# VHH binders against q9vm92r272to629: the designs that were tried, part 38

Target 1, 358 residues: q9vm92r272to629
Amino acid sequence: LEERMAFIEDYQQTQARSLLLYVREHQPAELISENGTIFSTTLDFALGKVKKMVRHAEHYSLDDARIKPPTPAEIVENQTFMVQSTDVLKSNAKFKVSEKVMAEYARLAGLYLDQIESLRPDYRWDGSRNLWILKPGYQSRGIGIVIRSSLDDILQWTSNNQNKKYIVQKYIERPLLIYRTKFDIRQYMLLTITDTKVSIWTYRDCYLRFSSQEFTMDDLRESIHLTNNSVQKRYKNKTNRDSRLPKNNMWSLDQFKNYLRIMGAPDGSWSKTYNGFKQNLVAVVMASLDETELLQNAFELYGCDFMLDEHYNPILIEINSTPDLSPSTEITARICPMVLKDCIRVVVDLPKNPTAAT
Short names: E, the ipSAE of ESMFold2; O, the ipSAE of OpenDDE; V2, 0.75 times the mean of E and O plus 0.25 times the DockQ between their complexes.

## First folded at step 9 (VHH)

Design g35 (framework vhh_8fcz_2; at its last look DockQ between E and O 0.42; V2 from the best seeds 0.00; counts 0 for: grease 25.9 > 24.2, SAP .721 > .668)
Fold by ESMFold2, look of step 9:
Structure g35 (fold): chain B 358 residues (1-358), chain A 124 residues (1-124)
Amino acid sequence: as target 1 above (358 residues)
Amino acid sequence: QVQLVESGGGLVQPGGSLRLSCAASGFTFSSYAMNWVRQPPGKGLEWVSGIYSGGGSTYYADSVEGRFTIIRDNDKKMVYLQMTSLKTEDTAVYYCARDSSTGEWELVYPFDYEGQGTQVTVSS
């Protein structure tokens, strides 16, 4: 119940940010009408919500404050806000305010969004659609994953599937695209425990997996949005798909590096991205070690999935503890055996004294 | 024997600048990417910056980007960290480290360093 209430709060906070983003990205005249059905109180609520998020983020970092339950009046205000904001975002409902007042709201929206994004950088990847991805808690290779936008649909779906442990996470609405097509990057990570310490290794090679269809937020089909090879191999490529994309929907790292060069990406863009993989993975592992007891003299291989933003910054999506290493293309036929061979080298050839301290 | 000797640390006021140096010997310096890592008081090691073996690609932790610059000189077997706009949070022992690998696996934690480090203290 507590998890459900936390999700509902997160959804409502996301709706407030979505409304402010919508306001910032449109001209004030486009948002208003004398016959408008949406009053300025909806904007005041959204601004207030984001302001509270800023205060909570600052206090959470200092004192780990917990979310407090809403009052009955706050519940009604939230419900009213959800109805009105949905009318704006999904039905193009107009505000009944002057253009000058709307312009001031747009300025405040930008200000508050900048504040919260400085505290929560991952919010930069959100759009205005308030989309969520529902995943089975076990690794399903894409089976049973759905994307939903409606709070009621999400709650209904999880209630109807209570025997399946579902994870609900915010969908990344602004991924980097290559030739209008979504992709992810499979990066391998190895953990070794050879003494009283953990060593973290990343593989220097990786590969990209593409969707079979062009990216659009107007169609939430898995063939567009789930880049897993197990999902995509069930679909045929769109007939008017860019011919520069691979027919087997995979690029080697060398192919991606060549793409970066052709696009005029700054020198060292891949090295920057790969370093970001390393930093993200180290951070996640180190956070987990505080809560995990490790078996000495063990090793574990992980498949890590990343997307990129428009500036080639990595976005860690998932870490898979049982990665599929079966060859499915000429690229995986080369890389997967090499990952395993090199893994054996690490395990058998580890230094007897792995520390370099003086 | 691999040797990495850090220098250039000291006590500075917030907003000040320092340039750290690392002299490398005992290995083919031009073949390795190099990093700066730091250990703040009472904390573990944090990665700060890295530079590719050719010197053309440089990388920074978010906390230092725009303030720190990593530079290498392969002829002199030196790596430097130019620090500006220093903050109290930058107080740490700074170490020079080289990358290590086995096959195509790169060891990314713990870092491969051997020097004593150089202390940077930012306090007013």
Scores: ipSAE 0.391, ipTM 0.669, lowest interface PAE 0.9, mean pLDDT 80
Fold by OpenDDE, look of step 9:
Structure g35 (fold): chain B 358 residues (1-358), chain A 124 residues (1-124)
Amino acid sequence: as target 1 above (358 residues)
Amino acid sequence: QVQLVESGGGLVQPGGSLRLSCAASGFTFSSYAMNWVRQPPGKGLEWVSGIYSGGGSTYYADSVEGRFTIIRDNDKKMVYLQMTSLKTEDTAVYYCARDSSTGEWELVYPFDYEGQGTQVTVSS
């Protein structure tokens, strides 16, 4: 119940940010109409919500412990806001305000968004559609993944599938693209437990996975938005896709580095990305350790999936405890055996010889 | 034994400057890239800056780019972080971290050889 409440709050906050983002990205004249059906109160509500977020981020720990059940009045206000904001975002409803007033709201929207994004950089990756991805907790191959935009749809979906544990995650609406195509990076992580001590290892090599289709938010099909090989192998590459993209929908790290050079990425961009992997993974593992019973003399290999932003910062989107290590492509045929072989070095050789190569 | 000792932290006003130092010992310093990372109060560890072994290439987090400068002295086995235009959000414990790996698997945690860090507080 608490988790549900937290999610609802998160969804509503995201909706507020989405509306403000929409307002910021459009000209005031485009947002208004004499026959507009949306009132300024909707904007006031959104601004208030984001302002509150800023305050909390500055002064308070975002701990879920502070989430109070909404009052009946708040419920009605939230519902009204959700309906009106959805009308704007999905149906292009117009505001019944003057251009001057709308311009001021746009200014304020920009201001508050900048503030919250400075405190929460991850919000920069959000678009204006407030999309969420639902993943089965037991599946790692893109099976059963659905994308939803409606809170009611999400809640209904979860209610209809009570027997299944689902993870709900904000969908990244503005990822870094390569030649207008979505991609992610598969990074391997090794966790070892010795004498109740946890060690975290990251593999220096990784690979990229591409969608078979050009990226667009106007079509939410899995062929466009999922990058897993298990999903993409079912689809033919679109003919209009950039010819520089690989037919097998995978790049090696070297190919990616080459791309970065071609694109004129700053020196050290990969190092930045890789270091970002490390920090994110450590943070996630540490956060989970309190909930996990540590087994002695154990190890686990994980496949970690990252997206990138425009500045090559990594965004962790998934950790798989049983990653697919099949040689499905020439890329995986090379890297997967190597990863496994080198795991043995860490787990077997290193304990015997602390100076052994990992 | 690998040792990293951070220093130079303190209390500064917004807009102020600090220079952090990290003294390294117990390994071939010139063979390793070095990093600065920080942990803000109540937040997780975040990467700040890195410098390659030869000192010719540097990289920064977006949040500090243009304000922070990382440099190293391989002869003295030192890495520095010059911080300028400090902001309240820069308040954190700062750590020096070596890129530690002898093979393809890199040990990321635990930070057995990591120093105690140095506290940077930016407050009016």
Scores: ipSAE 0.512, ipTM 0.841, lowest interface PAE 0.4, mean pLDDT 90
ESMFold2 (binder alone), look of step 9: mean pLDDT 81; pTM 0.832

Design k20 (framework vhh_8ghr_2; at its last look DockQ between E and O 0.43; V2 from the best seeds 0.00; counts 0 for: SAP .72 > .668)
Fold by ESMFold2, look of step 9:
Formats: C-alpha cells, sequence, structure tokens
Structure k20 (fold): chain B 358 residues (1-358), chain A 125 residues (1-125)
C-alpha cells in the first residue's frame, strides 16, 4: 500500500529529526561515553536524511521529488538506524565519540534543522519523541482518539481497526502552555455564498479550553492531551494543577489578553495570532472551493480549533462543520448565543441593509 | 469597481500641517464600511493611524498620533479626510486610504478590502 509506505517514510524522517533535536538540546558531554554503544554512523544517517529532505523541499532535483522505493541495503540501513536512534532517545544510550566530534555533530544538527525548518515551519512544533495522534475518520468528539509513539504499534492499531478509517497526524509536541497546562482556542468562522462571491468571516471573540491536568509527554492519557470539552468534562481537575487556571477550564479572550500582558508578550501578540487564524482559514477554504460545488445563497458556520506555538503562531488543529453551541460554562453561555445572533446579522440583515452591524 | 484615491501629500516642515483626502467611488461611504488611514514608513511595517465609521461618526486613533491627527468624513462628497497637525519627522511615510470590513462581531476576511495608491508625506527640515 503506497499510503502505508508514505507514512513509514514520514515516521523515519521524523525519527531522524527527533535525534537531531535531542542532540541540539543537550550538551555534547552529556551525550558521550567511553563505554558508549552508539557509533557516529547513526548521526551521519540522520544528517543525511534531513539533507535529503531539504533537497526535496526545495525541489532542487525535480525528478528526484518522487518517492522512490528503498533497496534491500537501504532497508537494512533504515532498520539499524531505527534501533540505534531509539536506544538513544528512549534509553539514553551514549555515543562513542570524542567531545570535540560530538560538538561538531551538534553544530551540524542545528544547521540542518534550521534549514529544514525554514522550508517547513511546522517542523518547529516537533520534539524528540516522534509522537503521532490517531483519529477516527468520523465525527467522534474526542472518542477513540489515541496517541502512540511506536511505528509497529501504529501500524498494528490501524490494521486491527480497519473499519474505522483512522487519520494519522503528527502530534504537536511543543505547544504553548499556560501555567504548565495545555489549551486550545475555539475560533468561529462563517462562510457566506452569493451569486458572485464567497465571503469568509471570522468572529472577533473566541475562548480557550484547558486540560484538567498539567502537561507531560511521559503520560499520553486523553485527560492531559485532548482539550475539547466533551472529553474534559468527564474529569476532575488534579490537585497539583495551578490555582490560577479557571476551575471550569475555560478562559474568555479578555482573560487570555490579560495573561499575555502579565507575561510580557510583545505588543500585538493577539493581533498576530488572530491574523494567523485568518490566513490559515482562508488558505483551507480556498483549497476546498477549487474542488466543490457552490450553492447560491448558502452559509455555513464552523468551529475552528487552534493551538499556539511558543511564539504565539497559530496551529490549525481542525475545522468542525457542526460546532457545539450549547452553553456549558459562563463563557459559552455568553459567546455562543451571540455568535448565533451575529450570524443572522451577516446572513439576513446585511444583504438587505449594507449599514447593518455584523 | 470600488476605488479609493488619495491626495494631499507632500513636503512639510516639522510642526506643520497637511490634510489628506480619500475620494471614494463605486460605493457610498455611508454604507457601513469603515475607512482607515494606514501608513508605511521606509523600512517599517504598516500602522493603522486613524479609523472612522462614517455612518456613525465613530473614530479611533493610534497612540502615536492621538491629539495631533483628526479623521473626518463628508458623505455628500463621498470623501474621508485626515487632518495632520504638529507633524514630526517620524510621521514621514506613504499614507494609504483603505476600506475596512463592516463593523460588528464578524470580521470580513475574504474578499480583501480595497486600498488606494498611497500618497507620500515627507516631514523634514
Amino acid sequence: as target 1 above (358 residues)
Amino acid sequence: EVQLVESGGGLVQPGGSLRLSCAASGYSISSGYAIGWVRRAPGKGEELVARISPSSGSTSYADSVKGRFTISADISKNTAYLQMNSLRVEDTAVYYCARDSPTGSWELVYPFDYWGQGTLVTVSS
């Protein structure tokens, strides 16, 4: 299966980047031992893999952009790399090289990572754990979503659950945290379609949803990692959770803006984030319109979920065509009815009266 | 065929005044769209200087120009104005008139609003 082969290649590329990230994040002396079991060839392989990724991202060799099946020797080399790199990342195995040699590998790792991250900015969200999120292809409201790290486990899971049509996505390992806790942002989008144009609208208000527990990559439970309300409402907040976080696990946009001010975020950080929401949503909608039939005088309301990176850049997680607008907290009790009221202003009032508020 | 045409830029000494005009055509400025003045200084990003909702008369200003600049609109001439007083060297920029999205809780993101061609304002001794 070509799709399966493509995922295996993605996983192996991610392992190479994970090893280089691990090397960049540690002092060279921490990575070596005279009794080390890992040879420099593992680092050479990882660097070579990333260099190949840079060439493909630039399309330097246009005919070489195509996926090519590995030779038997390459298969063995990949397997050897996977074993050795896993031993480093999971078991803290040490390299048998001098500190000077390790420092040069660390410099090269940083250089190559910077190169690929400039071409693929989303790679900055990865860590060294090679984690993947598996989602059922149907609407699940967080049910049936799992996070896995092992290639064999992922492949076995999808084989054992063929009737569910799982989607496999790279897990965001470096999300922005608030008081050591994961969150996402629910942003509403409205599409309106008239005779001559499609208009894309974003709501100026939004809200944040928090996990009930502190973030850790050492525990992959849904109560830590799935911030949607349908999952989190089943859990109690842990006693060690920061007391400054909301007990109902939601913040208004005003509360988030106040947090940004308290933390000394640069002026305009929210504007930057919101502009990023707009850019992401326009790109996704325009890609979809190229392949769809437009219905005259139609409208669609979407719930869009974003995370942020450490630089307040938005990360689009999903777009929900049937967003839950039930008031579950004081935050949603205010914003959800207003979203509906203001939607009517755009869909009904504005076409009849250009001066109508939106 | 919405068009915005700026005029009134030029060279002025520090402490002087200029009045910029933005003539709109292809729509009425009373139609619920806001009009803004955005400036781009050499080598710098864009700054929203002033904004008016001509139908309501509501205005807002950047802190950098508050008390020195005044935005206004003449609905009968379908024109917005930016009165710039007490000009400083740092006000040197190309000034653009732009039509903002409709006011309210939903922001129109696409299609993008219309911009004028820009008018250069130079403040130097």
Scores: ipSAE 0.349, ipTM 0.713, lowest interface PAE 1.0, mean pLDDT 81
Fold by OpenDDE, look of step 9:
Structure k20 (fold): chain B 358 residues (1-358), chain A 125 residues (1-125)
Amino acid sequence: as target 1 above (358 residues)
Amino acid sequence: EVQLVESGGGLVQPGGSLRLSCAASGYSISSGYAIGWVRRAPGKGEELVARISPSSGSTSYADSVKGRFTISADISKNTAYLQMNSLRVEDTAVYYCARDSPTGSWELVYPFDYWGQGTLVTVSS
């Protein structure tokens, strides 16, 4: 129940940001009409919500915010806002305000968004559609994954599937694309536990997975928005997809580095990305350790999936225990056996010889 | 047994300089392991200040110390050094020498496998 309430709050906050983002990205004249059906109170509500987010981010740790149940008045206000904002974002409803007034709202939207994005850089990856991804907790490889935009749909989905634990995550609406195609990076992580001490290892090699389809937000099909090989192998590559993309929908790290060079990426872009992997993984592991009883003399291999932003910052989207190590492509046929072999070096050789190569 | 021993810490005025040493034993610093200097300031988390791969001579620095600190290694002495110039009050910390993961396919991200006892650097007017 608490988790549900927290999600609802997060969804509503995201909706507010989405509306403001929409306002920021359009010309005031395009947003208004004499016959507009959306009132300025909707914008006031959105601004107020984001302003509260800024205050919270400045003064409070995310852990301290006990979500209070909304008052009846707040419920009505939220409902009204959700309906009005949805009309704007999905149906292109217009505001019944003057151009001058709209311009001021746009200015304020920009200001507050900049503030919150400064405090929460991850919000920059959000678009204006307030999309969420629902993953089954017990399944891997992209099975049963759905993308939804409606709060009611999401809540209904989770209610109808009570026997199945679902994970709800914000969908990244503005990922870095390669030749207009969505991709993620599979990074391997090894955790070892010795004498109640946890060690985190990252593999220096990784690979990219591509969608078989050109990226578009106008179609939410899995063939477009999921990059898992298990999903993509079911689809044919579209003919309109860029010919420079691999037919097997995978790149090696070297191929990616080559791409970066071709694109004129700044020197050290990969290093930045890789360092970001390490930082994110350490943070996640450390956060989880407080909640987990550690097994002695144990190790576990993880497959970690990252997306990138336009600045090559990594975004962790998933950590998989028991990752698929099948040789499904030339790329995985090479890297997966190597990863396994090299795990033995860390787990067996290194303890015997502290100077052994990993 | 692998051991790292730091020395060279002390009290210095702002703008001053110090040179820290990290004497390694039990292994050769040229064997493919990197050496890092990590500092812990009061009330702050750990910060990797500088890293060197003695075998290749490759170095890296935190932005906070770039241009002011220089990490080096003497293979013949099996010792790493941190030359700290233009010291600031915010550089006050316990400085640790640590051995990073060996050059290999798997990189140790956390923690460093061997640490020294640390040496205190205090920058105060």
Scores: ipSAE 0.563, ipTM 0.854, lowest interface PAE 0.4, mean pLDDT 90
ESMFold2 (binder alone), look of step 9: mean pLDDT 80; pTM 0.801

Design k21 (framework vhh_8ghr_2; at its last look DockQ between E and O 0.22; V2 from the best seeds 0.00; counts 0 for: grease 24.9 > 24.2, SAP .677 > .668, placed apart)
Fold by ESMFold2, look of step 9:
Structure k21 (fold): chain B 358 residues (1-358), chain A 125 residues (1-125)
Amino acid sequence: as target 1 above (358 residues)
Amino acid sequence: EVQLVESGGGLVQPGGSLRLSCAASGYSISSGYAIGWVRRAPGKGEELVARISPSSGYTSYADSVKGRFTISADISKNTAYLQMNSLRVEDTAVYYCARDSSTGEWELVYPFDYWGQGTLVTVSS
């Protein structure tokens, strides 16, 4: 139940940031009407919520370092905020304020969002829709994954499916797109375990997987939003899809590097991305090692899925312990056998590379 | 043969600064291998403090040292550096310079395969 209350608070904080993002992305005149139903107190509440988050992230006061249970008055204020902000975000409800006042709120929204994003860089990937992805706690390969926006729907879904132990994660609303299409990057990782050492390996080659349809937040279907091959193989590409995208919905790494050159990406953008993959994977593995009992003289192959932001920074989405290595395209027909062949080379060389530093 | 030689350790008071050097031989630091600094304090495990990819300039740091330590590389001297500012007693450790290795298209990311002998940094009053 403490997890449920923590999620509700996280959802409400995300709603406040979503409203401020909405305000920042629109002109003040678009947000107001003489007949508007939304008062400035809704904006004051959102700004106050984000200001409290900034103070907590800076550890300004230990008295505010933890989530505190809300008072009855705060519960009413939160509910009023949720209703009014939802009317703005979902129904295009307008503020009843002057354009000058709205412009000042837009300036403050930008300021507070810049502050919290500097302290929590992962918040830069959020949008204004407060979307969450719900995944079963077992390996599903896309089966049973849903995306929801309503707090009540999310809570009801997890209650109705309690035997599956769903994981609720914030959906990344602002991924890098290629020709208006969502993609992810399949990166292989190998763990090898010898005597006293766990070694982490990343494969130098990888491939991209594209959605069959253009990205839109107005439609939450899996054919748009779940880029793994087991989902996408069930769908045909839409006829309005950009012709430069691959018909088989995969690019090699070399094709991606060529795209980066064509789009004028800074030199070294791929190296930056790949180094980010390595850092993310080391951090995750090291965080989990104290909680595992390891088989001596073993190895495990993982399929790791990343998305990118507009600056080519990696966003780790998932680590799969049973990756599909079946050749499904000419690209996987080449890379998957080579991944396996090179695993044999690692195993043969393993006794030859002892560390001298431990 | 790849060799890494650390220098620059020593005794320093809290709030002080030190610069560690890692001189590489047997390969060019510009070859695209990452170099890291790993520390081990008495009775504690290993901590990756900082990492640099000299070919791309990408750097990363442990949260415990972010904002205080800076890793850099000088390709012309084939040397990597760790600038340690605002030192604290908990920074006391043996600091190792390390390089990754690879086998086929698998790149070893952790632990690093080539290590120096270590240099002791002691922060005390």
Scores: ipSAE 0.307, ipTM 0.638, lowest interface PAE 1.4, mean pLDDT 80
Fold by OpenDDE, look of step 9:
Structure k21 (fold): chain B 358 residues (1-358), chain A 125 residues (1-125)
Amino acid sequence: as target 1 above (358 residues)
Amino acid sequence: EVQLVESGGGLVQPGGSLRLSCAASGYSISSGYAIGWVRRAPGKGEELVARISPSSGYTSYADSVKGRFTISADISKNTAYLQMNSLRVEDTAVYYCARDSSTGEWELVYPFDYWGQGTLVTVSS
């Protein structure tokens, strides 16, 4: 119940940001009409919501534990906001305000968005559609994953599947694309536990997975938005997809680096990305340590999936405790055996020889 | 806070001996992390001279120092040592003590590697 409430709050906050983003990205004249059906109170509400977010982020970490049940009045206000904001975002409803007033709202929207994004950089990855991805907690490899925008749909989905644990995550609406195609990076992580101490290892090699379809937000099908090989192998590559993309929907790290060079990416872009992997993974592991019983003399291999933003910052989207290591493609046939072999080096050779290659 | 502090450096004649110490604090050297001595000579890159896993006692040496240098650790003192014998002019360098550096495709991300401030060893006639 608490998690549900936290999600609802997050959804509503996201909606507020989405509306403000929409307002910021459009000319005031485009947003208004004499016959407009949206009131300025909707904008006030959005601004207020984001302002509260800023305050909270400045003073406290956004902790779900701090979320209180809304009052009946707040519920009505939220409902009204959701309806009106949805009308704007989905149906292009117009505001019944003057151009001058709208311009001021746009200014404020920009200001508050900049503030919150400075405090929460991850919000920059959010688009204006307020999309969420629902993953079954018991399944892997993209099975049963759905993308939804409607809060009611999301809540209904989770209610209808009470016997199934679902993970709800904000969908990244503005990922970095390669040739207009969605991709993620599979990064391997090894955890070793020795003397009740956790060591975190990352593999220097990784690979990219592509969707078989050109990316579009107008179609939310899994063939477009999921990159898992287990999902994509079921689909044929579209003929309109860029010919420079691999037929097997995978790139090696070297191929990616070559792409970066071709594209004129800044020097050190990969290093930045890789360092970002490390930072994110350490943060996640450390956050989970308090909740995890550590087994002595144990190790575990993880597959970590990352998206990138336009600045090559990584976004962690999933950690898999039993990653697929099957040689399904030429790329995985190469890297998976190496990863496993090198795991043995870390777990067996290194303790015996501290100068052994890992 | 983990700290490594080197000592024992100085001026020595060729053929002489010197013993370096690396005092560790903030963690136990027996906790499974290897300790290495890395030297940096003027105009040259870093060279791993010796490594020890204090918990297991396993040691390794660079070919350049094999048979001349001995790395050891005293768990009770939480200190690693580098005994340098038959010193040569080419051994002149700043010697650093460092905790556990991975060299292969698996990179140790956490815990972080720590380095001492270094100690200067000068071998000169």
Scores: ipSAE 0.601, ipTM 0.857, lowest interface PAE 0.4, mean pLDDT 90
ESMFold2 (binder alone), look of step 9: mean pLDDT 80; pTM 0.810

Design n25 (framework vhh_4orz_3; at its last look DockQ between E and O 0.58; V2 from the best seeds 0.00; counts 0 for: pae E 2.7 > 2)
Fold by ESMFold2, look of step 9:
Structure n25 (fold): chain B 358 residues (1-358), chain A 125 residues (1-125)
Amino acid sequence: as target 1 above (358 residues)
Amino acid sequence: EVQLVESGGGLVQAGGSLRLFCAASGFTFSSYAMAWLRQAPGKRREWVALITRGGSTDYADSVKDRFTISRDNAKNTVSLQMNSLKPEDTAIYFCAADTGWEVLYGTSPSDYDYWGQGTQVTVSS
């Protein structure tokens, strides 16, 4: 129950941010009507919610109190907000306020969003749709993954599938797109354990995986939104897909670097992105090691999936402990055998050389 | 016996150009990424350039846009074209066979399986 209540609070906070993002994305005149059904109290609630989130983020160590059940008055207030904000976000309902008043709300929305985003940079990846991705913990390869927006639908889905434990994550609504198409980057990581000491390695090469369809937030089908190979190989490319995209839905790192040059990306954009991969992977591994029993003379190969934001910053999506290394395209036919061979060199052959790092 | 032999070093005037070569034998050259490193007197050895087995290249910031690494798998050679040379580029330059992995944390074996003996490059003012 505590876990469910924590998710409900996260969802409601995200709804408030989504409404403020919607207001920031539109001109004040677009948001109002004399016949509008949405009053300014909905905006007051969203601003208050985000302000509270800012205070909690600034005083994190002091405000670690457990989530409490809401009071009856809070339940009604939250429900009213959810109904009205959903009407705005999903049904284009209009506010019944003057343009001057709406412009002031837009200014405040920008200020509060900037405040919370400076404290929680990952919030910059959110959009106005409050989308969540549900992944079964028991299955991999994209099977059983769904994307949902409605709180009630999410709660009903997990209740109807209780034997299939689900991980619920906020969906990244603002991914970098290449020719209007979603992609991710597969990066390999190796952990080696020698004399009870852990070493973290990243592979110098990687590849991109594209969806078969153009990206849209109006259609949540897996063929658009799940870029992993096991899902996408079941789909044919859309007939009007940009011709510059690969038919096999994969790019080498060199093809991506060429794209960055063509698009006029700042010098050193790949170096910045790759440094971000390294920082993310070290942070995740170090956070996990406190709970891990280490076996001497062991190694683990991981497949790490990244997305990029609009500024080429990496977003770590997933670390897979059983990555698929089977060749499926000319790209994977080259890189996957090399990764395995180079892994053996590090684990077996390199320690036998007469030179040592000590 | 594995062998990496550098050549093409020498004395050159600042602003000049030089091309280094590395000939490989005794291992499957096409299976390795190849790198150039350098060591100036009294300094630690530093990475200069890398070329993957697929031909992708990367460079240290200090040499970017001045140096070009290339490989010829048919001849088992890797080369480094060095343009706009500066006195700071004075060093012994080493050819190395790369593991394909970068160490981010912890104790590691060498990042490189095999090394050459090096070739001296001296850039005069």
Scores: ipSAE 0.244, ipTM 0.597, lowest interface PAE 2.7, mean pLDDT 80
Fold by OpenDDE, look of step 9:
Structure n25 (fold): chain B 358 residues (1-358), chain A 125 residues (1-125)
Amino acid sequence: as target 1 above (358 residues)
Amino acid sequence: EVQLVESGGGLVQAGGSLRLFCAASGFTFSSYAMAWLRQAPGKRREWVALITRGGSTDYADSVKDRFTISRDNAKNTVSLQMNSLKPEDTAIYFCAADTGWEVLYGTSPSDYDYWGQGTQVTVSS
C-alpha cells in the first residue's frame, strides 16, 4: 500500500515535469488557442509541484517514508490536473491564454526544470509522455514486459495480477541511440560472500544489444523498445534500419569503441561509462545489503543492463540474477564461456588459494 | 614457473616509436587478459593498456591513439606499439596477466595475477 502511494505520487510528479517539458519544447503560439480548453491554473499547478520537488531535493533525502496521504482537496486537485495535463500531452489540447502569458510560463517551466534536473540529473532522461515499464518480478528475458502511460492502466494491471510481483520503473524516453536505434549494454557482476564479507566483481568485457527496429516513441511495441535477444530474435530487422548496425543485433566492446571513434566521442568516453558502471553497481549492492541477510560461502552472477545518456553516463535499468549465458550469437558465444570460466576461478580457486589468479 | 619477460625498452627521442614485447610462460596464456602498466619515478603505477582474452582492447586516455596493444596466443606474447612518444611517457613498463574479473569492493589478493620485472622506457626531449 505504501509502495502504491509512493508510485502514484511519483507518477503525478512526473506528469508535472512532463507538462512543463512539453511547454518548454514548443513555441508559445503552438500551445495556445482562443478556444483553448486548458486554463493557466493547470500550469500553475505543475509549476507548484516541481517547485516542491526542488525544495524537497534540496533539504530532504527522497525517502518514501515521508509520503503523507493527500487530503480530499488535494486528491481532487490532482485528479483535475491529471485530466487536463493528459489532454495537453496526449490530445494536443490548447491553453486559453495569451501568447505573452504562455511565453512567461515557458520561461518559468525552463527555470524550474533546470533546477530540478540539476538536483536530479536522471530526470533529464524523462520525456513528456510519462511512460512506465512494468516487469514481472524474478522473470528474465523480457517476458511479460509492458509499457504504459496511463496511471489507471498501470494500477489496473497491477491489481489484476496480484499474484505476480511486478516491478514498475520509469521508462527512459530519451536514451542515447546508435543510428536511431535503441541499445543497452550487458555488464556482468559477480558477488561473493566469504566469512560474512562481501566482494563485488565486474567483468572487464561487455557487449551491446540492439533493437531490431528504429527507435520511436510513437510506437510502443516491444520490437522497438526492448533489446533482449530473447525478444529480438522473434523479429526481423527492418530494411530501413541503418546498414551499419549488426544483423545479429549485437556489438562487441571493440565494435562500440570503434563507433565512438567514428562519431568523434570525447577521449575517455568509454572510461567514463565503465567507471559509471562500477559506481552504480557498488551503490546498488551496498543499498541492498542493508536489507539482506548474508549467507556464508555464497556467490551470485548477475547480468546488469545499462543504457547511456548523450554524455555517455550509464543508466542502470536492470539486474538479472542467473543471466542467460547461452551462445545465441557470435558475441555471446565468445564472452559467456569466458565469464563462466573466470567465475570458477574466483569462486573455487581463490578460496583454496588466496593468491590464485582471478 | 610463471614468467613474464618484457623487452624492447630503451632510449628514444620525443616523437619516436618503440615496440615493447612480453613473453609469457608457465601458464595458459590464452586464458588471461594481458595488460601493460607503467611507473614513472616518484609516481604511482598506472594502467596503460589492456587486451582481453577475446581480443578487445582498452587504453588509458593519456596514450589513446598513440599506443596499440596486441597479442599472439600462438607465441604467448603481448606487444605494445608506442608511437609519438613524449617525455611524459618515461617510465618502467610492466607486463601483467589477469583474468577477466575486476574487484570493485572487498578483498583482492592483487590487481593482477602475474607481473613481469619491467622494462625501462626513456623519452628524451
Scores: ipSAE 0.527, ipTM 0.786, lowest interface PAE 0.5, mean pLDDT 90
ESMFold2 (binder alone), look of step 9: mean pLDDT 81; pTM 0.826

